# VHH binders against Abasic site processing protein HMCES (HMCES): the designs that were tried, part 120

Target 1, 269 residues: Abasic site processing protein HMCES (HMCES), of Homo sapiens (Human) (q96fz2)
Amino acid sequence: CGRTSCHLPRDVLTRACAYQDRRGQQRLPEWRDPDKYCPSYNKSPQSNSPVLLSRLHFEKDADSSERIIAPMRWGLVPSWFKESDPSKLQFNTTNCRSDTVMEKRSFKVPLGKGRRCVVLADGFYEWQRCQGTNQRQPYFIYFPQIKTEKSGSIGAADSPENWEKVWDNWRLLTMAGIFDCWEPPEGGDVLYSYTIITVDSCKGLSDIHHRMPAILDGEEAVSKWLDFGEVSTQEALKLIHPTENITFHAVSSVVNNSRNNTPECLAPV
Key: E = the ipSAE of ESMFold2; O = the ipSAE of OpenDDE; V2 = 0.75 times the mean of E and O plus 0.25 times the DockQ between their complexes.

## First folded at step 17 (VHH)

Design ub13 (from ub0 with T56N; framework vhh_8pnl_2; at its last look DockQ between E and O 0.79; V2 from the best seeds 0.79)
Fold by OpenDDE, look of step 18:
Structure ub13 (fold): chain B 269 residues (1-269), chain A 117 residues (1-117)
Amino acid sequence: as target 1 above (269 residues)
Amino acid sequence: QGQLVESGGGLVQPGGSLRLSCADAGFDFSHYDMAWYRQAPGKERELVARINYGGNTNYADSVKGRFTISRDNAKSTLYLQMNSLKPEDTAMYYCAAGLEYDSFEYWGQGTRVTVSA
């Protein structure tokens, strides 16, 4: 995964992240650093995206089932990194392979500390190799959405009103991530950054791309992944596998340029 | 297939130079780590050179000082300048790109380099 969409307004995004804590109480996640949230149809590595994480990471003795939402940098910077420039990391940390997550210090250490997060997105983009052309076809990949009688396909949002209806009820893609906290050697604010765990693609997606993010499908999976106080690393890792519960449609080449931030990025062609 | 396409391989005499290119016009690799691998007949594939998204480079000891890896993000093109070529450099050269830690998702079909008198 090298490109996502996360364009919902903050309030809509927050509502879309409504959850029940372990007591069954309905809650909304509290924001950390809400000003760092930059909605975009075209999120690239090194940009900030919102993630969910347990409140226990910030507050001692907090209920670990409570959730915080925070924008973090895409591309994990390990806490032990001593250079002032994250771009000097030897290996790319945009994604973490599930099969080697426990072999890599950059991921194993924060994971061992319970630093699990859920990366939020409208969906992610992937590019299919096209036979006979030198160009790749991009696809937008997301959870199946509930078709409300009135809200046609994403493509049917011909009116601002219809568009709002579609996105107000949008089921966000929830991807398994690992985050870390890095203190720059030169001082400054602590950097929170994340990596997306990747797996082999499901059969439905295999013709588009052979890798996909580890998607946490459903509230139980999301809750278990986040709740590092009650769920061990070993148990959490059982949640990491391909899922067939995705849909996709072809989009225009507009998304190819990371500077393009318009609804056209995820619109069906 | 919208694939990484290697070019620039060929036959060259010892001491000669070649410049390999790898391009994918349909894909922005600006955030990707990229690398050149090579595989000689009867040998395992080996890393030749790597360049991360920030432009930091690493080289195999066997090519250090002779080869230079570079990238042009605007052109979505990776280069390998090969100088002072040796017969031992004879191999199929592959371009690779990836966002995964210590792994590459995208591979080219390769371009053949033959160094022979």
Scores: ipSAE 0.850, ipTM 0.923, lowest interface PAE 0.5, mean pLDDT 92
Fold by ESMFold2-Fast, scan of step 17:
Structure ub13 (fold): chain B 269 residues (1-269), chain A 117 residues (1-117)
Amino acid sequence: as target 1 above (269 residues)
Amino acid sequence: QGQLVESGGGLVQPGGSLRLSCADAGFDFSHYDMAWYRQAPGKERELVARINYGGNTNYADSVKGRFTISRDNAKSTLYLQMNSLKPEDTAMYYCAAGLEYDSFEYWGQGTRVTVSA
């Protein structure tokens, strides 16, 4: 996973993240650094994306089931990194493999501190290798959406007007992430950055790409992944596996260039 | 799965030079780590050189000072300049790219390099 769409205006995104805390109270996540949220149809590594994390990370006495939403840098910078420039990190941290996550210091240490987050997106992009051509076919991959009378059919063959209407009730993709906090050695603000955990692709995606993000399907999985006050690392990692509850449609090659940021990036065909 | 396309391999005498290229049409590698691996007959595949998205490079001790890895993101191309080639450098050379930590999910089919008198 190396390209997402997360284009919703802040208010719409916040409402899409409505949830219940442990006591059954309906809540919206509280924002940190909302001015750093930059909506885009074409989010690449090193850009900021919104994540959910437990309020307990910021307030000692907070209920661990309460949620914060914050923009974080995509590409985890470990807390022990001693140089000034994150681009000097030896290995890419855009994604971390579920099969080796506990063997890699960059991920084992923040996991031990409960630094689990849920990465939010409209969906993600993958490029299918096509035999007979040297070009790749991009696909937009997302949760199945609930059809309403006004939204019509969701996915391929919808007109641009009908496609725009679905965003009011869009079910956001929720991916399992790990974050860390890094203090630049020359001073400045603490950098919050994340990586997306990856797994082998499910049957439905195997013809597009052999890897996929670890998707947390439903509120129970999301709540358990975030609640580091009640759910241990070992229990949380049981939530990390491929999911079949996913859909997709082919999109234009416009998405190939990460500088292109228009609705055409995710429009069907 | 993805296929990268390597080119530039061939037969060269000891002390000679070759430049390998690796490309994928229309794919944006700007954020990917990239690497060259090689596999000699009867040996395991080994890392030759790595370059991260920021241009930071690492080399196997056996090629340090002789090989140079570089990238041109505008052309979506990775290069390996090989100088002072030795018979021990004879191998199939593979291009790799990835976003996963310490792992590559994209691989090429390889290009053959033979160094002999």
Scores: ipSAE 0.813, ipTM 0.893, lowest interface PAE 0.5, mean pLDDT 90
Fold by ESMFold2, look of step 18:
Structure ub13 (fold): chain B 269 residues (1-269), chain A 117 residues (1-117)
Amino acid sequence: as target 1 above (269 residues)
Amino acid sequence: QGQLVESGGGLVQPGGSLRLSCADAGFDFSHYDMAWYRQAPGKERELVARINYGGNTNYADSVKGRFTISRDNAKSTLYLQMNSLKPEDTAMYYCAAGLEYDSFEYWGQGTRVTVSA
């Protein structure tokens, strides 16, 4: 997974993240660093995207089921990294494989600190290599959406009002991530950064690509992944598996260039 | 079935040079780590050289000082300049690209390099 869409205005995104805490109270996540949120139809590694994490990471004695939403850098920078420029990391940290996550210091250390997050997106893109050609077909991949008047149907958005209704009840893709906190050696703000955990693709996606992000399907999975106060690393890792509850459609090659940030990136073709 | 296309292989005399290229039409690898691997007959595939998205490189000991990996992100192309070639460099050479830590998701079909008098 190396390209996502996360384009919703902050207020719409926040409402889409409504949840219940462990006591059953309905809540919205509290923002940290909201000015760093950069919505786009076409997010790539090293950019900022919003993630959910437990309030307990920020507040001693907080209810670990309460959620914070914060933009973080895609591409985990380990807390022990000593160079001043993250591009000097020897290995790419955009994704980490679930089957070796506990063997890699870059991921094992933050996991031991409970640094689990849920990476938010409208959906993600993958490119299918068609046999017998040199061309690739990009797809936009996302949760199945509930069918109401215009919600869940990207192709039915033919006006600003209809576009708003498509996204008004959009079910955000929720991917399992690991984050870390890095203090640059030359000073400045602590850098929060994440990796997306990957798994073998489900059958429905196997003809597109053999890997997929680990998707947390449903509020129970999301809550358990986030709640490092009550859910151990060993138990949390049981949530990491492929899912067939996913849908997709072909999109134009406009998305190929990561500088293109328009609705055309995810529009069906 | 590889997703990357290598070129530039061939037959060359010991001491000669070749330049390998690797590209995938229309695919942007600028955020990817990339690598060259090789596989000689009867041997396991081995890493030759690796370059991260920021341009930092690593080489197998057997090729240090003789081979140079480089990338051109504007052209989405990976290169391997091979100098002072030896018969033991004879192998299929594969291009790889990835976003997973210490792993590669995309592979080419390979280009053959043969070094003999």
Scores: ipSAE 0.730, ipTM 0.869, lowest interface PAE 0.9, mean pLDDT 90
ESMFold2 (binder alone), look of step 18: mean pLDDT 82; pTM 0.837

Design ub3 (from ub0 with T56Q; framework vhh_8pnl_2; at its last fold request DockQ between E and O 0.86; V2 from the best seeds 0.81)
Fold by OpenDDE, fold request of step 20:
Structure ub3 (fold): chain B 269 residues (1-269), chain A 117 residues (1-117)
Amino acid sequence: as target 1 above (269 residues)
Amino acid sequence: QGQLVESGGGLVQPGGSLRLSCADAGFDFSHYDMAWYRQAPGKERELVARINYGGQTNYADSVKGRFTISRDNAKSTLYLQMNSLKPEDTAMYYCAAGLEYDSFEYWGQGTRVTVSA
């Protein structure tokens, strides 16, 4: 996973993240640093994306089932890193392989501290290898959406009004992540950053790409992943596996350029 | 199998130089770590050089001081400048790219380098 879409307005995104706490109360996640949220149809590594994390990370004695939403840097900067420039990390931390997560200090340490997060996206992009051509076909991959009687294909929203309705009820992709807190040696603000845990692709995606993000499908999976107060690392890691509960459609090459931030990025071709 | 395409391999005399290139047309690797691997006949594939997305480089001891890995993000191209080539450098050279920690998900088909008198 090297590209995502997360373009919803903040209020719509917040509503889409509605959840029930352990008491069964309907809640919206509270924002930390909402001003750092930058909606985009084309999110790349090192950019900020919103993640969910347990309130317990910020407040002592908080209900660990309560959720905070916070923009974090994509690409985990481990807390022990002593250089002033995150780009000096020897290895890429954009994604973390599930099979070696416990072998790598950069991921094992924060994971052991319960620093689990859910990375939010409309979906992610992947490029299919085409045999015989030098061109890759990009795909937008996302959760299946509930078809409303009037909702044609994501691409068939004939009216701006219909388009808004589609996105107002969009089920966000929820990917398993690990985050860490880094204090720059020269001082300044603490950097919150995350990595996406990756797995082998499900059968449905295998023809597109052999790797996929670990998707947490459903409220229970999301809740368990976030709730580091009640759910151990070992139990949480059981949630990390490929899922077939995804759909995808081909998109234009517009998304190939990370500078392009338009609806055309995720529009069906 | 990636769409990474290696080029620049060939036959060279000991002490000679080659420059390998790796590119994927239309794909932005600017955020990816990239690497060169090589595999000699009857040997395992080995890391030759790595470059992270920030330009930090790492080399195998056997090529340190002789080889230089570099990248041009604008061209989405990876390079390996090989100087003072030795017969022991004879191998198939592979380009790799990835976003995963110490792993590469994209691979080229390789370009052959032969160092012989």
Scores: ipSAE 0.881, ipTM 0.938, lowest interface PAE 0.5, mean pLDDT 93
Fold by ESMFold2-Fast, scan of step 17:
Structure ub3 (fold): chain B 269 residues (1-269), chain A 117 residues (1-117)
Amino acid sequence: as target 1 above (269 residues)
Amino acid sequence: QGQLVESGGGLVQPGGSLRLSCADAGFDFSHYDMAWYRQAPGKERELVARINYGGQTNYADSVKGRFTISRDNAKSTLYLQMNSLKPEDTAMYYCAAGLEYDSFEYWGQGTRVTVSA
């Protein structure tokens, strides 16, 4: 996973993240650095994306089931990194393989500190190599959506007008992430950055790409991944597996250039 | 299944030079780590050279000082300049790209390099 859409205005995004805490109270996540949220139809590594994380990371004695929403840099910079420029990291940290996550120092250390987050997106993009052509076919991949309260899920056959109207009730993609906090050696603000955990593709996605993000399907999985005060690393990692509850449609080559940021990036073709 | 296309392999005399290219038309690899691997007959596949998205390079000890890895993100192309070639450099050379830590999820089909008198 290396390209997402996360275009919702801050207020719409916040409402889409409504949840219940451990006591069953309905809540909205509280923002940190809301002015750093940059909505886009075409988010690449090194850009900021909104993530959910436990309030307990910021407030001693907070209820670990309460949630903060914060923009973080995509591309985890480990807390022990001693250079001034994150681009000098030897290995890419855009994604973290589930099969080696506990073997790699960059990930096992923040996991040991409970630094789990849920990465939010409208959906993500992948590029299918087509036999007999020199071009790739991009796809937008996302949770099945409800067209209306009474009808089935939204599909690729729907008109562009229907796609404009669905965003008010869009079910956000919720991906399992690990974050860390890095203090630049030259001083300045603490950098919060994340990686998306990846798994083998599900059967439904295997013809497009052989890897996929670890998707947390539903509030129970999201709550357990975030709640580092009650759920151990070992228990949380049981949530990391391929998901079949996913859909997709082909999109135009406009999305190929990461500088293009228009609704055309995710419109069905 | 290869998703990258290598070119530039061939037969060359010991001490000669070759420049390998790796391209994928219509895809932006600028945020990806990229690498060259090789596999000689009867041997395991080995890392030759790696370049991250920021241009940081790493080389196998056997090729340091002789090979140079570089990238041109505007052209979506990865290069391997091979100088002072030895018979021991004879192998299939593979291009790789990835966003996963210390792993590559995209691979090419390979291009053959033969160093022989």
Scores: ipSAE 0.796, ipTM 0.886, lowest interface PAE 0.5, mean pLDDT 90
Fold by ESMFold2, look of step 18:
Structure ub3 (fold): chain B 269 residues (1-269), chain A 117 residues (1-117)
Amino acid sequence: as target 1 above (269 residues)
Amino acid sequence: QGQLVESGGGLVQPGGSLRLSCADAGFDFSHYDMAWYRQAPGKERELVARINYGGQTNYADSVKGRFTISRDNAKSTLYLQMNSLKPEDTAMYYCAAGLEYDSFEYWGQGTRVTVSA
């Protein structure tokens, strides 16, 4: 997973993240650093995207089932990193394979500190190798969406009137992540950064690409992944598996260039 | 097809040079780590050189000082300059790219390099 869409205005995104705490009360996540949120149809590694994490990471004795939402850098920078520039990391930390996560110090250490997060997106992009052509076919991949009288299709969201019908009720993709906190050696603010855990693709996606992000399907999975106060690392890792509850459609090559930030990036072709 | 494609392999005499290239038309690898691997007959595939998205390089001990990995992100192209070639460098050479830590999800079909008189 190397490209996502996360384009919703902050207020719409926040409402899409409504959840129930352990007492069953409906809540919205509390923002940290909201001014660092940079919505785009075309997010790439090293950019910021919003993640959910437990309030317990910020407040002693907090209810670990309560959620914070914060922008973090895509591409985990380990807390022990000594250089001043994250691009000097020897290995790419955009994704973390689930089958070796406990063998890699860059991920095992923060995971042992309970640094689990849920990475939010409208969906992600993947490129299919195509027979008989020099070009790959990009796809936009996302949770199945329920159409109602108040909703429309992605292709019909090209006007302001139709945009709200599609996106006000959009079910955000929720991916399992690990984060870490890095103090730059030259000083400055602590950098929060994340990796997305990957798994083998489900059967429905196997013709597109052989890897997929680990998707947390439903509020129980999301709650258990986030709640490091009550859910052990061993138990949380049982949530990491492929899912067949996923859909997709082909998109144009506009998305190929990560500088293109337009609705065309995810529009069906 | 939409796949990493290596080029520049061939036959060369000991002490000679070759320049390998790797590209995937229309696919942007600028955020990817990339690498060259090789596999000699009867041997396991081994890392030759890697380069991260920021340009940091690492080399196998057997090729240090003789091989140079480089990338041109504007062209989404990876290179391997191979100098002072030895018969022991004879192998299939593979291009790889990835975003997973210490792993590569994209591979080419390889190009043969033969070093003999």
Scores: ipSAE 0.734, ipTM 0.875, lowest interface PAE 0.9, mean pLDDT 90
ESMFold2 (binder alone), look of step 18: mean pLDDT 82; pTM 0.836
OpenDDE, look of step 18: ipSAE 0.856; ipTM 0.926
ESMFold2, look of step 19: ipSAE 0.683; ipTM 0.847
ESMFold2 (binder alone), look of step 19: mean pLDDT 82; pTM 0.836
OpenDDE, look of step 19: ipSAE 0.845; ipTM 0.921
ESMFold2, fold request of step 20: ipSAE 0.719, 0.691, 0.709; ipTM 0.861, 0.847, 0.858
ESMFold2 (binder alone), fold request of step 20: mean pLDDT 82, 82, 82; pTM 0.836, 0.836, 0.839
OpenDDE, fold request of step 20: ipSAE 0.878, 0.881; ipTM 0.937, 0.937

Design ub49 (from ub0 with F27I; framework vhh_8pnl_2; at its last fold request DockQ between E and O 0.86; V2 from the best seeds 0.83)
Fold by OpenDDE, fold request of step 20:
Structure ub49 (fold): chain B 269 residues (1-269), chain A 117 residues (1-117)
Amino acid sequence: as target 1 above (269 residues)
Amino acid sequence: QGQLVESGGGLVQPGGSLRLSCADAGIDFSHYDMAWYRQAPGKERELVARINYGGTTNYADSVKGRFTISRDNAKSTLYLQMNSLKPEDTAMYYCAAGLEYDSFEYWGQGTRVTVSA
């Protein structure tokens, strides 16, 4: 996964992240650093994206089932990194392979500290190799959405009103991530950054790309992944596997340029 | 697997130079780590050089001082400047790109480099 969409307004995004805590109380996640949230149809590594994490990471004795939403840098910067420039990391930390997560210090250490997060997106993009050509077809990949009676395919929203309705009730993609906190050697603010855990693609996606994000499908999976107070690393890692509960449609090549940030990025062609 | 396309391979005399290129027209690799691998006949594929998205480079000991890996993000192109070539450098050279830690998702089909008198 090298490109995502996360374009919802902050209020809509927050509502889409409604959840029940362990007591069954309906809650909205509290924001940390909401000003760092930058909506975009075309999110690239090193940009900030919103993630969910347990409140227990910030508050001692907090209910670990409570969720915080925070923009973090895509590309994990390990806490032990001593150089002033994160781009000097020897290996790319945009994604973390599930099969080697426990072998890599950059991921094992924060994971052992319970630093699990859920990376939020409208969906992610992948590029399919076209047979016989040097061209690639991009696809937008996301959770199946509830068909409202009037709204055909995402592309059939003929009216601005219908479009708003689609996104107001959009089920966000929830990807398993690991985050870490890095203190720059030169001082300054603590950097929160994350990596997306990746797995082999499900059968339905395998023709597009052989790798996919580890998707946490459903509130139970999301809750267990986040709740490092109650759920061990070993148990949490059992949640990391391919899912078939994904749909996709072809999009235009507009998304190929990371500078393009328009609805055309995820529009069906 | 991505369609990275290598070019620039060929026959060269010992002590000669070649410049390999690798490009993909469909994917912006500006955020990707990239690498050159090579596989000689009867040998395992080995890392030649690696460059992260920030331009940090690493080389196999056998090519240090002779080979230079570089990238042009604007062109989404990876390069390998090979100087002072030796017969031992004869191999199929592959480019790779990835966003995963110490792993590459995209591989080229390879370009052949032959160093012979």
Scores: ipSAE 0.875, ipTM 0.936, lowest interface PAE 0.5, mean pLDDT 93
Fold by ESMFold2-Fast, scan of step 17:
Parts: structure tokens; sequence; C-alpha cells
Structure ub49 (fold): chain B 269 residues (1-269), chain A 117 residues (1-117)
């Protein structure tokens, strides 16, 4: 996973993240650094993306089931990194393999501190190898959406107003992530950055790409992944596996260039 | 699996030079780590050189000072400049790219390099 869409305006994104805390109270996640949220149809590594994490990471004695939403840099910079430039980190941290996550210091250390997060997206993109050609077919991959006559479908939007209805009740993709906090040695603000955990692709995606993000399907899985105060690392890692509850459609090559940021990036071809 | 295309291999005499290229037609690899691996006859595959998205490089001790890895993100192309080639450099050379920590999800089919008198 190395390209996502997360284009919803901040207020729409916040409502899409409505949840129940441990006491059963309906809540919206509280924002940190909301001005750093940059919506886009075409988000690449090293850009900021919104993640959910437990309030307990920021407030001593907070209810660990309460959620914060914060933009973080995609590409985990470990807390122990000693150089001033994150691009000097020798290994890519855009994704972290589930099968070796406990063997790699960059991920084992933040996991030991409960630094689990849920990475939010409209969906993600993958490029299918086309036999007999050097070209690739991009696909937009996302949760199955509940159909309503009011909201319509992506392919059926005939006007800007009808297009907006597609997103009103969009079910965001929720991917398992690990984050860390890095203090620049030259001073400046603490950098929060994350990696997306990856697994072998499910049967439904195997013809598109052989790897997929670890998707947390439903509020129970999301709650357990986030709640580091009650759920151990060992128990949380049991949530990490391929998911079949996913759908996709082919998109145009416009998405190939990460600088393109228009609805055409995810529109069906 | 994802596929990359290597070119530039061939037969060269000891002390000669070759420039390998690795290209992709569809993916913007500018955010990916990229690497060259090689596999000599009867040996295991080994890392030759790695370059991260920021241009930071790492080389196997056997090739330091002789080989240079570089990338051109505008062309989505990876290069390996091989100088002062030795018979021990004879191998199939593979291009790799990935976003997963210490792992590559895209691999090429390889290009053969033979160094002999």
Amino acid sequence: as target 1 above (269 residues)
Amino acid sequence: QGQLVESGGGLVQPGGSLRLSCADAGIDFSHYDMAWYRQAPGKERELVARINYGGTTNYADSVKGRFTISRDNAKSTLYLQMNSLKPEDTAMYYCAAGLEYDSFEYWGQGTRVTVSA
C-alpha cells in the first residue's frame, strides 16, 4: 500500500468517524493539529494523513477507549533516530510487514509503548500488471458501501451535487497502523509519523497485487486495535490478517502521477 | 508479483564497465526504496546496492568504490554504473523496489553480466 485517497472535508471526515466509547456514549474524535489535515484524492508516502489513536497517549488517566484524530506523516521515523533528516533513514517505513513486525526494532519499540493507530482513507490504489504489455492498470480499492437512493454510487453521479451525495455516508477504510514520536536533534516540533501494517492479499485482490494493508473491519476490531490500555500487543496482533470484505474498480492512469489531485483519480473508467 | 524490466547486461573483459538500467511503465517509484541484487552461478542471491527514496545509498563491501547506484525519479528509472569489473562480478543482476521495511515487493526478471577474458 503506497497510495490512498482521503479527500473528505474535515467536518465530513469527523462525522464519518463517529463511535461509542467503553461506556456506550456516542462520540466524535477530538482533533489535534487539524490545520495539518490536507485532503487529497491521491496521497503518497511522506505526506500527512489522518489517523485515529487513543486519548490516553496524550492525557494521563484518560479513558483509553476515547479517540483522538490527528494528521501524521506517512513513513514512520523511529524515536531513536539520531540524524536531522528523516530521508537518511536506511529502510523504507511506509509499510511494515505483519510477519516480521516484532523482529524489527523500528516497530517493536513503538508497539511496546502501545503506539497503535488506525489509518483513515476513502480507499487505496494498486497497480495490476497487464500480461503482454509493459503497462499497468490502476484500481481503487475500498470497503463495500451501503447503497441508498439518496447517496447513489460513484459511477452514477451525473452532477457535482449528486457526486457530493456519494460521500455523505461513505464508509472510510480503516487500516492498522503503528506510529512513533521523534524529536528532531536540531530542535523543533515533535514529529508524529506512522506506518501501515501489510499482509498477503486476499483471494479477491490476488489478481491485482500480492500485498494488501491490514484492514480492521468493523468497530469491534477498530476499538481493540486502538485500546492499548486494555488490549495487549499480543492480543491486538490477532486482528492483523487479510480481509475479503473489500471491493474495487479500475481507474484511469491520471492517478499514476501523485501530483494529480482530482476526482478523476478514483472515478470508474 | 510486480515486475520491473532490467537492461544493460552483457559480456565484458576484466577491468571493463557496464551500465545497468531498471524501468517501469506505470508506477511512480519516487517514494520507493530501490536496489540491485545479484546471483552468481551456484550462489545465493545477495544485495549489491540500495538507494532509498531520499537518495541515501548503501553498498556491499565487495563493490564499494567500483559500483554506483543512482535513480531518476522523473523517468522512474534505476541505474547501476559498474566499473573495474572482475570475474567475481559474473552473475544475474536483479532490480527490486518496495515500500515495505527491509523487503521488496517488486522484482525484475534479471539481466546477465559475464566478466571473462
Scores: ipSAE 0.804, ipTM 0.897, lowest interface PAE 0.5, mean pLDDT 90
Fold by ESMFold2, fold request of step 20:
Structure ub49 (fold): chain B 269 residues (1-269), chain A 117 residues (1-117)
Amino acid sequence: as target 1 above (269 residues)
Amino acid sequence: QGQLVESGGGLVQPGGSLRLSCADAGIDFSHYDMAWYRQAPGKERELVARINYGGTTNYADSVKGRFTISRDNAKSTLYLQMNSLKPEDTAMYYCAAGLEYDSFEYWGQGTRVTVSA
């Protein structure tokens, strides 16, 4: 997983993240650093994207079921990193394999601090090799969406009003992540950064690519992954597995250039 | 399995040089870690050199000082400059790219390098 779409305006994104706390009360996540949110149809590693995390990470006696939403850097920078420039990390931290996560200090240490997050996106992109050519077919991959009176398919977006209806009720993709906090040695603000956990792809995606992000399907999985106050690392890792509850469609090569930020990136072809 | 495409292999005399290239038609590698691996006849595949997205390199001891890995962000292309070639450098050379920690998800089919008199 190396490319996502997370294009919703902040208020729409926030409403899509409505949840229930442990008392059953409906809530919206509280923003941290909202001015760092940079919506785009075409997010790449090292950019900022919104994640969910427990309020308990910020407030000593907080209810660990309450959620904060904050933009973080994609590509985990470990708290122990001593160089001034994160691009000097020897290994890429964009993704973390589930089968070795407890063997790698970069991920084991923040997991031991309960630093679990849910990475949000409209969906992610993956490239399939087309047989008989060197060209690749990009796909946009996302949760199946339930049609309502206010929404339709992406192809039904004939006007600004219809486009808004498609996305007003969009079910955001929720991926399991690990985050860490790094103090740059030369000073400055603490850097929050995340990695996305990956697993072997499900059968439905195996013809596109052999890896997929670990998807947290449903509020119970999301709540357990976030709630480090009540759910141990060992129990949380049981949530990490492939899912078949996923759909996709082919998109044009516009998305190939990570600098293209238009609705065409995810439009069906 | 033809996802990445290597080129530049061939037959060369001991002490000679070759430049390998690796490219992909669709993926923008600018955020990827990349590497060259090789597999000699009867041996396991081994790392030759790697380069992270920021340009930091690492080399196998057997090639240090003779081989140079580099990348061209504008062309999305990986290179391996191979100098002072020895018969033990004879192998199939593979390009790899990845975003997973200490792992590579994309591989080429390889290009053959033969070093003999």
Scores: ipSAE 0.775, ipTM 0.889, lowest interface PAE 0.7, mean pLDDT 90
ESMFold2, look of step 18: ipSAE 0.745; ipTM 0.871
ESMFold2 (binder alone), look of step 18: mean pLDDT 81; pTM 0.824
OpenDDE, look of step 18: ipSAE 0.845; ipTM 0.922
ESMFold2, fold request of step 20: ipSAE 0.775, 0.718; ipTM 0.892, 0.863
ESMFold2 (binder alone), fold request of step 20: mean pLDDT 81, 81, 82; pTM 0.825, 0.825, 0.827
OpenDDE, fold request of step 20: ipSAE 0.872, 0.862; ipTM 0.934, 0.930
ESMFold2, fold request of step 23: ipSAE 0.697, 0.722, 0.767; ipTM 0.854, 0.860, 0.882
ESMFold2 (binder alone), fold request of step 23: mean pLDDT 81, 81, 81; pTM 0.823, 0.821, 0.825
OpenDDE, fold request of step 23: ipSAE 0.874, 0.875, 0.875; ipTM 0.935, 0.934, 0.933

